# VH-VL binders against Proteasome subunit beta type-11 (Psmb11): the designs that were tried, part 47

Target 1, 253 residues: Proteasome subunit beta type-11 (Psmb11), of Mus musculus (Mouse) (q8bg41)
Amino acid sequence: TTTLAFRFRHGVIAAADTRSSCGSYVACPASRKVIPVHQRLLGTTSGTSADCATWYRVLRRELRLRELREGQLPSVAGTAKLLAAMMSCYRGLDLCVATALCGWDHSGPALFYVYSDGTCLQGDIFSVGSGSPYAYGVLDRGYHYDMTIQEAYTLARCAVAHATHRDAYSGGSVDLFHVRESGWEYVSRSDACVLYRELQKARSLEQELEAKACGIYPEPATPQGARECKELFVEQEEVTPEDCAIIMKTETM
Key: E = the ipSAE of ESMFold2; O = the ipSAE of OpenDDE; V2 = 0.75 times the mean of E and O plus 0.25 times the DockQ between their complexes.

## First folded at step 18 (VH-VL; framework fv_zagotenemab)

Design c03 (from b04 with light chain S96E; at its last look DockQ between E and O 0.67; V2 from the best seeds 0.72)
Fold by OpenDDE, look of step 18:
Structure c03 (fold): chain C 253 residues (1-253), chain A 120 residues (1-120), chain B 112 residues (1-112)
Amino acid sequence: as target 1 above (253 residues)
Amino acid sequence: EVQLVQSGAEVKKPGESLKISCKGSGYSFTSYWIGWVRQMPGKGLEWMGIIYPGDSYTKYEKNFKGQVTISADKSISTAYLQWSSLKASDTAMYYCARLEYDEGWYFDLWGQGTLVTVSS
Amino acid sequence: EIVLTQSPGTLSLSPGERATLSCRSSQSLVWSEGDTYLHWYQQKPGQAPRLLIYEVSNRATGIPDRFSGSGSGTDFTLTISRLEPEDFAVYYCLQETRYPYTFGGGTKVEIK
């Protein structure tokens, strides 16, 4: 999994890959890891799909309850604290859920990291999942608060695409969202492999242009061969049916 | 059986006080909101307000704020709607309803209604 | 305050006919993607209202499949595919997307 969010002048960008992994198995390429909570609030998800869905369901319920009582929704900060508090009550259940809450409230755009241990952090950049180290490498290099909307979109796509290229548990497509004052919007879905290739080409062209501008004709670096994305067809070793037998017995006492 | 049972029909004069009841049974009374709805004769439904019996938090619709009092006694699983001074215009059917949350709020359980008639 | 307008006020039909009831909102009832808190209630003569449809299109427990809800944003419809004698009643829409919660004025479905 690779998810990211960052705050910039024009709101919050959230992006994620769509590869669903169940343990060592790559399951469905169409998982949605950026989840709408409210029209002005998104959550990214890293963890088991079931656990994430449950927490967002609980969060929505609490938000509606607060809205009923108070006549308004809590701030993004208040929502993050609420979620963290709820998760902290379930410490010890080996729940591993990391989320970035992205929203726009009366204070403007806000971004929070919330973890299942009750950790709640405000920040400008968060990435969660197995691909997050790779995403941070890209984000740290390209991020600045005053980015244009297009630069922000490109940075988010680049970060997820690079992460999916390196992280075996990330892949599929890149979903891109933008939280604005008016609410969140779905921006695009792009194939991660295609996107990565396009980004590499663009970078190469930029480097060539810069080299030309500097009068440094670098000797044509021999195109190190496009290592074919060998789809590691992990041959489904036929796990023979025998081992499912054990768990039934402890009926009686 | 899960149900809300309301008190019987009332006939009153203007200026009199009245308190009608709604008793919940078959469920955890303190875990659900109770709303009150007015229906004047031959008219539509009007939301009046809601109470959470667990902590007695109460919210009123603007048109009913100060006109009625909503309360609850959790020890006997009963919600109340009361008037300090009835008016002829208070003549209506009054329903209590349970507010359920299932991916959203809705009234899933209703009392049978209490008819209140205020006449000189 | 959100105003719900139901139309028609009265619908005169025969058993076996299709009924289409409209509920229009003064503003969007979308709370979030996939979350629209518009409900339909049925009230028979001399009875309390009962939940018919919740969140635009979900039938409440025990509600026949001839009842269906649809719509989005500000326009919502309750459809009864084939009217049964017991379906002659008043139908109300309710929004709970924003406080205060508000009912529509109701549509009376009566026998022609």
Scores: ipSAE 0.821, ipTM 0.924, lowest interface PAE 0.8, mean pLDDT 90
Fold by ESMFold2, look of step 18:
Structure c03 (fold): chain C 253 residues (1-253), chain A 120 residues (1-120), chain B 112 residues (1-112)
Amino acid sequence: as target 1 above (253 residues)
Amino acid sequence: EVQLVQSGAEVKKPGESLKISCKGSGYSFTSYWIGWVRQMPGKGLEWMGIIYPGDSYTKYEKNFKGQVTISADKSISTAYLQWSSLKASDTAMYYCARLEYDEGWYFDLWGQGTLVTVSS
Amino acid sequence: EIVLTQSPGTLSLSPGERATLSCRSSQSLVWSEGDTYLHWYQQKPGQAPRLLIYEVSNRATGIPDRFSGSGSGTDFTLTISRLEPEDFAVYYCLQETRYPYTFGGGTKVEIK
């Protein structure tokens, strides 16, 4: 599974592969891992499909109860706090769900990570799943807050496609969503293998042009197909717990 | 048995007060919203308002705000609809209903209705 | 406020015939993807409304499968495949997507 989300000037991007795992047999490539919570809020999924479906159903119910009382839906931050509180009630049930909530609050694009143990973190970039180290490698090379919309779409597609190539549990297609102030939209679903092949061809042509321009030939590539997670990728996925703790501490709910 | 039982029919004169009741039994009364519905003679159904008996939070439809009072006494699992001064136009059948929101979002349980007749 | 318009106002049919009742909403009733809170109720004279169909197409417990619901967005339909004598009643749609919750004006299904 590879899921990612990042916040930038024009909103929040969420993307994921579509591979479903059935124990050790991986045969269901069309699964959705980016799920609408409501018209202006998305969540990613990383956990069993049953656990995720349960939590989004419960979350939607609680959001409707809040809307009934207060006349409007909670903010992304308020929703993240609500979800974290709900999950704290079930800490002993071995329910493993990690989600990135993607939306747009008063101060702009908003992105929160929520885990089933009650953890709630605000951040600019989250990638979760077995493919996340590979996705982070691509994101760190290309991410900046001021990306254009098309640059953000390309970055997200590349990050998931690359992770799908390296991670045996990621595959199928790349789903891409964009959350603006007015709400989310489903931008595309693209075949991950086709995307990766196009990236390889573009890189190979670039290397040849660079070598011809300066008379230098590329060094031999390392063998493909090795599954490797270097220490560098791990350090690049973090947002500080202090940022989320400060937000949760100042939030009065 | 899960049920809502309403108070009996009332015949009143204009200007009199009235409080009708809706008693829930067989379930956790404080855990579900109760709504009130009016049906004028020969007419359709219209919502009047809703209450959460757990904390008595109440919300009124705009045409009924200030016209009626919705309340609950959770110690006896009872919701109320109350008028301080009845008008002839208040003649109608009044229903209470429980909002199911655990397995879906719909009013699944209805009281039998209370006929209120206001005439001189 | 969301207005529900039901048609026809009266539907005169014989037992065994198929009944088709319409409910049109002034605004979309989609709360989120997959969540549309449009319900159908049956009311016989002197009785409380009885839930038939919840959330567009789900039959309530104990409702015969001759009742079915369909539709999306703003247009919804209740279908009774073969009318039984006990089905002659008034039918209301109800939306709970946005407070205030509102009923349609009703469709009376009466014996021809």
Scores: ipSAE 0.638, ipTM 0.848, lowest interface PAE 1.3, mean pLDDT 82
ESMFold2 (binder alone), look of step 18: mean pLDDT 91; pTM 0.927

Design c04 (from b04 with heavy chain L109Y; at its last fold request DockQ between E and O 0.55; V2 from the best seeds 0.71)
Fold by ESMFold2, look of step 18:
Structure c04 (fold): chain C 253 residues (1-253), chain A 120 residues (1-120), chain B 112 residues (1-112)
Amino acid sequence: as target 1 above (253 residues)
Amino acid sequence: EVQLVQSGAEVKKPGESLKISCKGSGYSFTSYWIGWVRQMPGKGLEWMGIIYPGDSYTKYEKNFKGQVTISADKSISTAYLQWSSLKASDTAMYYCARLEYDEGWYFDYWGQGTLVTVSS
Amino acid sequence: EIVLTQSPGTLSLSPGERATLSCRSSQSLVWSEGDTYLHWYQQKPGQAPRLLIYEVSNRATGIPDRFSGSGSGTDFTLTISRLEPEDFAVYYCLQSTRYPYTFGGGTKVEIK
């Protein structure tokens, strides 16, 4: 499993792989790793699908009770504190859930991490799951708050695709969601293997263009430039955070 | 066995006060919201308000705020609907109902109804 | 604030016929993905309402299979596949998605 979320100038991005162990006919709801809590709030999932479903069911009930009493739903911050308090009451149970709550509070994009031990943290970037170390590597090098929407989408796709390449428990497609002030939207589902190969192609092209820019005269396209680009990518097994930053630049051009 | 038992029919004159009751049994009375519903003769169903007996928190529907008082006495598992001064337009059948909110958010048990007739 | 409009107002049918009742909402009754709080109640003369269907399509305990519900968003239908004599009553839809909770105006199913 690889999930991530980050907040930036234009909202909060949530993305995850789609690896599923459900039946061969229909993907079950537990295979989704970015879950709408309500129309203006998303949560990522980790841990077992049953544990996540249980906590979101309980959370939604409490949110509805709060809405009934107060006439409006709690903020993202209020929801995160509520979930953390609920998890603290059941700390002794073997329920492993880590979630990032993604929304938009009055002060702008809002992102909170909540873990089953009662931990509640506000932050700019969270990644959870067995693939998260690989996702963090990409995010840490490419993230800045003032990204354009396209840059943010590319960063999220790159981070998850990289993680699916390295993590045996991550795979399938990359689901991408964007939370704006008005609520969340489902942006895309892209095949992770295809996306990873496109990442490799974009790096090769950028390296080729950089090699040409460094020369006094253009070299022929085939012998020297192609070999240098190919050798660099072939000798690297992984996409680095720097490679993703370069790819973001080419996708915006 | 969950039951909501309402007080009996009432015949009153305009200006009189009235307090009708809804006694819950067979469940944890303080753990479920109770709503009150009016049905005027020959008409449909209309919400009046709700109460959570655990802490007596109440909400009134717009047309009924200030017109009635909803209360509960958790020591005897009873919710109340009360008028300080009845009007002829208060003639109706009144129901209490319990909100199930663990699953589905529907009103699962209803009282048998209390007919209130206000006439001179 | 959510208005539920039921149609027809009266449905005159004979036992054994199919009844189709409509409930239309002034706004979406979806609270979150997969949670639509539209319910159907039956009320016989002199009796309190009885729950038939909850959350659009789930039959309440003890309700015969001839009752079914369907719909999404703002448009909902209660279907009685083969009317029995005891099914002649008034039917109400209720939404509990947003307070204040509201009933539709009712559809009276009467014997033709």
Scores: ipSAE 0.675, ipTM 0.858, lowest interface PAE 1.4, mean pLDDT 83
Fold by OpenDDE, fold request of step 20:
Structure c04 (fold): chain C 253 residues (1-253), chain A 120 residues (1-120), chain B 112 residues (1-112)
Amino acid sequence: as target 1 above (253 residues)
Amino acid sequence: EVQLVQSGAEVKKPGESLKISCKGSGYSFTSYWIGWVRQMPGKGLEWMGIIYPGDSYTKYEKNFKGQVTISADKSISTAYLQWSSLKASDTAMYYCARLEYDEGWYFDYWGQGTLVTVSS
Amino acid sequence: EIVLTQSPGTLSLSPGERATLSCRSSQSLVWSEGDTYLHWYQQKPGQAPRLLIYEVSNRATGIPDRFSGSGSGTDFTLTISRLEPEDFAVYYCLQSTRYPYTFGGGTKVEIK
């Protein structure tokens, strides 16, 4: 999994890959890892897909309860703290969930990291999942608060695409969201491999242009052989329908 | 079967106090919000307030704050709506309703209503 | 506060006819993607309101299939495909997307 979010002048960008992994197997259908919580609130998620979905369902319920009681929804910060508190109550259940919660409230755009141990951190850049180290490498190089919207989109796409290229547990497509004052917007979904290739080509062209401008004709790099991305056809072991049944039973105790 | 049974019709004079009841059955009374809804004669439905019997948390709508008191006795699965001093303008049908949650809130079960008539 | 405007105020129809009731909100009732919390209630004369439709299009338990809800954003519709004699009542919409939750003014469906 690779998810990221960063705050910039024009709001918050959230992006994620769509590869779903079931345990050690990558055979799950594409999953949405950027989850709308509210019109002005998005959450990214890393961990077991089922667990993540459950937490957001619980979060939504709690938000509705608070709205009913208090007459208003909590702030983004309040929501993050709420989520952290809820997760902390389940520390004994070996839940490993990391989220980037982002939104826009009366205080403006905000971004929080929330972890299943109850950690809640406010920040400007967060990435979660197995691909996060790769994403951070790209983000740290390219991020600045005053980015244009297009720069921000490109940076997010680049970070996830690079991460998916390196991380075996990330892949599929890149979902891109933009949190604005009016609410979150779905920007695009792009194939991660295609996107990576396009980005590489663009970079090469830029380098060539720079080299030309500097009068340095780089010797044509011998085409390093297209190492065929051997699609490791991980044999779809038929997850027998019985394993999905276990998740429903725990609510009745 | 889920049921909300309200107390009978009331005829009162201005200045009198009144307490009407709503008894829930067929479900966990402490796990659901109860709302009170006013319907003036020939008019629409008005949200008055809600109570969570589990902890007795109560919330009033702006127009009803200080005008009525909502309470509950969880031991007998009963919610109450009361007036300290009735006005002629309080003449209306009053409904209790259970508030259900399914990703959102809605009233799924209603009491039969209590008609309150306040006349000199 | 979100204001729900129901139209028409009164709808005069004959049994067997199609009824179309409108509920318009002053603001979008979308809480999140795909989540809209508009509900419909039926109130017969001298009776308590009864839930008909919840969350725009879901029929409550025991509600006949002739009742259907539709809509999005700010515009919602309750449709009765073929009016039965028992369907002559007042219909209310309720929004629970944003607090305070509010009822519409109601539409009376009466016999022509």
Scores: ipSAE 0.881, ipTM 0.956, lowest interface PAE 0.6, mean pLDDT 90
ESMFold2 (binder alone), look of step 18: mean pLDDT 92; pTM 0.946
OpenDDE, look of step 18: ipSAE 0.846; ipTM 0.932
ESMFold2, look of step 19: ipSAE 0.648; ipTM 0.840
ESMFold2 (binder alone), look of step 19: mean pLDDT 93; pTM 0.946
OpenDDE, look of step 19: ipSAE 0.735; ipTM 0.885
ESMFold2, fold request of step 20: ipSAE 0.620, 0.636, 0.625; ipTM 0.835, 0.841, 0.833
ESMFold2 (binder alone), fold request of step 20: mean pLDDT 92, 92, 92; pTM 0.942, 0.941, 0.942
OpenDDE, fold request of step 20: ipSAE 0.832, 0.878; ipTM 0.931, 0.956

Design c05 (from b04 with light chain E55D V56A; at its last look DockQ between E and O 0.40; V2 from the best seeds 0.66)
Fold by ESMFold2, look of step 18:
Structure c05 (fold): chain C 253 residues (1-253), chain A 120 residues (1-120), chain B 112 residues (1-112)
Amino acid sequence: as target 1 above (253 residues)
Amino acid sequence: EVQLVQSGAEVKKPGESLKISCKGSGYSFTSYWIGWVRQMPGKGLEWMGIIYPGDSYTKYEKNFKGQVTISADKSISTAYLQWSSLKASDTAMYYCARLEYDEGWYFDLWGQGTLVTVSS
Amino acid sequence: EIVLTQSPGTLSLSPGERATLSCRSSQSLVWSEGDTYLHWYQQKPGQAPRLLIYDASNRATGIPDRFSGSGSGTDFTLTISRLEPEDFAVYYCLQSTRYPYTFGGGTKVEIK
């Protein structure tokens, strides 16, 4: 299972693979691991599907009761604290749920991690599941808060697709959701193998473009020497006699 | 047996006060919202307001705010609808109903109704 | 506030006929995916409303299988496959997706 969510300038992205358990002779259908809680709130799931479904059902009921009383739904933070408190009351029930709550409320885009032991953490990036180390690798390299929407979608797709390639328990398709001020939307479901191949093509193209950029300047006759001489200039803390000789022979035009 | 039992029919004159009741039995009365519904003669159903008997938190529909009082006495599992000064236009059938939220989100249990007649 | 419009206002039919009642909402009645809180009630003269269908399509306990509900979003239908003498009554839809909860104006099903 690979789930991820991150907060950025234009909202919150949630994405996950669709691999489901296959405990019988019958092929299991693709599973949903990004679950709408209400119009402006999504949750991810990496615990057992039954435990997650149970907690989301109970959470929705409590949110509806709060909405009836108060005229509006709680904030994302309030919802996260409510869920954590509910889970703390039932620690002895052997329910295991790890979820990222993704939403938009009066304070803007918000993202919280909630675990069944009552843990509640706010953050900008969460990935959960057996594939999460691989997803974090991609997220750490590509994440910045000021991403465009398309950059965010690409990052999420790539992170999950990479994780499905590396993690034996992740696979199927990549579900992608985007939470905006107006609410969440289901952006896409894409085949993870297709996405991974597109990631490989993009990586290969990047490597080819980087190789061509390194060759933009004329290269010396010796390839190894030229690559050594092309190291980025870093201020030299001392000047050797060899350095002085080179400078004295070279024009500074 | 789970039920809501309302007080009997009332015949009143304009300007009189009235308090009608809705008693719940067979379930945890303080754990469910009770709504009040008016049906004027020959007309449809309209919500008046709701109450949570556990703490007496009450919400009124816009046209009924300030016109009636909804209350509850949890010690006797009873909700009330009350007028301080009845008008002839208050002549109607009044129902109470319980909000069910264990299987869905709907009003599953209804009182039998209380007919209120206001005439000079 | 959500307005429910029922049509027709009166439906004149004979016993044994199929009745199709419509309820249209001014806004979507989906609270979350899979949760649509549109309900159907039957009211006979001098009686309290009786729940027939909850959450758009679920028959309440004890309701005959000739009653069925369908629809989604903003458009909902109550169907009575074969009218019985006891089915001639007024039918209301109710939404509980957004407070204030609201009833439709009703559809009277009467003998032609």
Scores: ipSAE 0.636, ipTM 0.840, lowest interface PAE 1.5, mean pLDDT 83
Fold by OpenDDE, look of step 18:
Structure c05 (fold): chain C 253 residues (1-253), chain A 120 residues (1-120), chain B 112 residues (1-112)
Amino acid sequence: as target 1 above (253 residues)
Amino acid sequence: EVQLVQSGAEVKKPGESLKISCKGSGYSFTSYWIGWVRQMPGKGLEWMGIIYPGDSYTKYEKNFKGQVTISADKSISTAYLQWSSLKASDTAMYYCARLEYDEGWYFDLWGQGTLVTVSS
Amino acid sequence: EIVLTQSPGTLSLSPGERATLSCRSSQSLVWSEGDTYLHWYQQKPGQAPRLLIYDASNRATGIPDRFSGSGSGTDFTLTISRLEPEDFAVYYCLQSTRYPYTFGGGTKVEIK
């Protein structure tokens, strides 16, 4: 999994890959890891899909309850604290959930990291999942608060695409979201492999242009071999249907 | 059986006090919000306010704030709507309803209604 | 405050006919993607309201399949595919997307 969010002048960008992994198995390529919580609030998800869905369901319920009681929704910060508090109460459950909660409230755009141990951090850049180290490498180089919207979109796509290229548990497509004052919007879904290739081409062109501008005729970099994305066709070993006989022993007490 | 049972019809004079009741049964009374809804003769439904019996948290709609008092006794699973001084304009059917949460809030269970008639 | 406008005020139809009732909101009732909190109630003469549809399109338990809810954003519809004699009643919409929650003015379905 690779998810990221960052705050910039024009709101919050959230992006994620769509590869679902259950343990050692690469599952459905179309998992949504950026989850709408409210019209002005998004959450990224890293962990078991079931656990993440459950927490967001609980969060929604609590938000609706607070709205009923108080007449308004809590701030993004308040929501993050609420989520962290709820997760802390269930520490005995081997729940491993990391989320970036991003939104827009009366204070403007806000971004929080929330973890299942009750950790709640405010920040400008967060990435969660197995691909997060790779994403941070890209984000740290390109991020600045005053980015244009297009720069921000490009940076997010690049970070996730690079992460999916390196992280075995990330892949599929790149989902991109933008949280604005009016609410969140879905920006795009792009194939991660295609996106990565395009980005590589663009970089090569830029380097060529820079080299030309500096009068440095780069010696033709010997094309380091296009390591063929060997699609590890993990041969679907036909797990014969026999073994899922989970014997529901109906203990007749 | 899950139900809300309201007290019987009331006939009162202006200036009199009144307290009507709504008793819940068949479910955890303290775990659900109770709302009160007014329906004047030949008119639509008006939301008056809500109470959470578990902690007696109460919220009134703006038009009913200070006009009525909503309360609950969780020991007998009963919610109340009361007036300190009735007006002729208070003549209406009053319903209690349970507020359910299933992704959103809605009234899923209703009392049979209490008719209040205020006349000189 | 969100205002719900129901139309028509009165709908005169015969048994067996299709009824289409409208509820329009002054503001969007979308709380989140896929979450729209508009509900429909039926009230027969001398009876309490009964829940028909919740969250725009979900039929409440025990409600016949001839009742259906549709719509999004600001425009919502309750449809009765084939009117039965017991369906002649007043219908109300309720929004619970934003506090305060508000009822529509109601539509009376009466026999022609």
Scores: ipSAE 0.860, ipTM 0.943, lowest interface PAE 0.7, mean pLDDT 90
ESMFold2 (binder alone), look of step 18: mean pLDDT 92; pTM 0.944

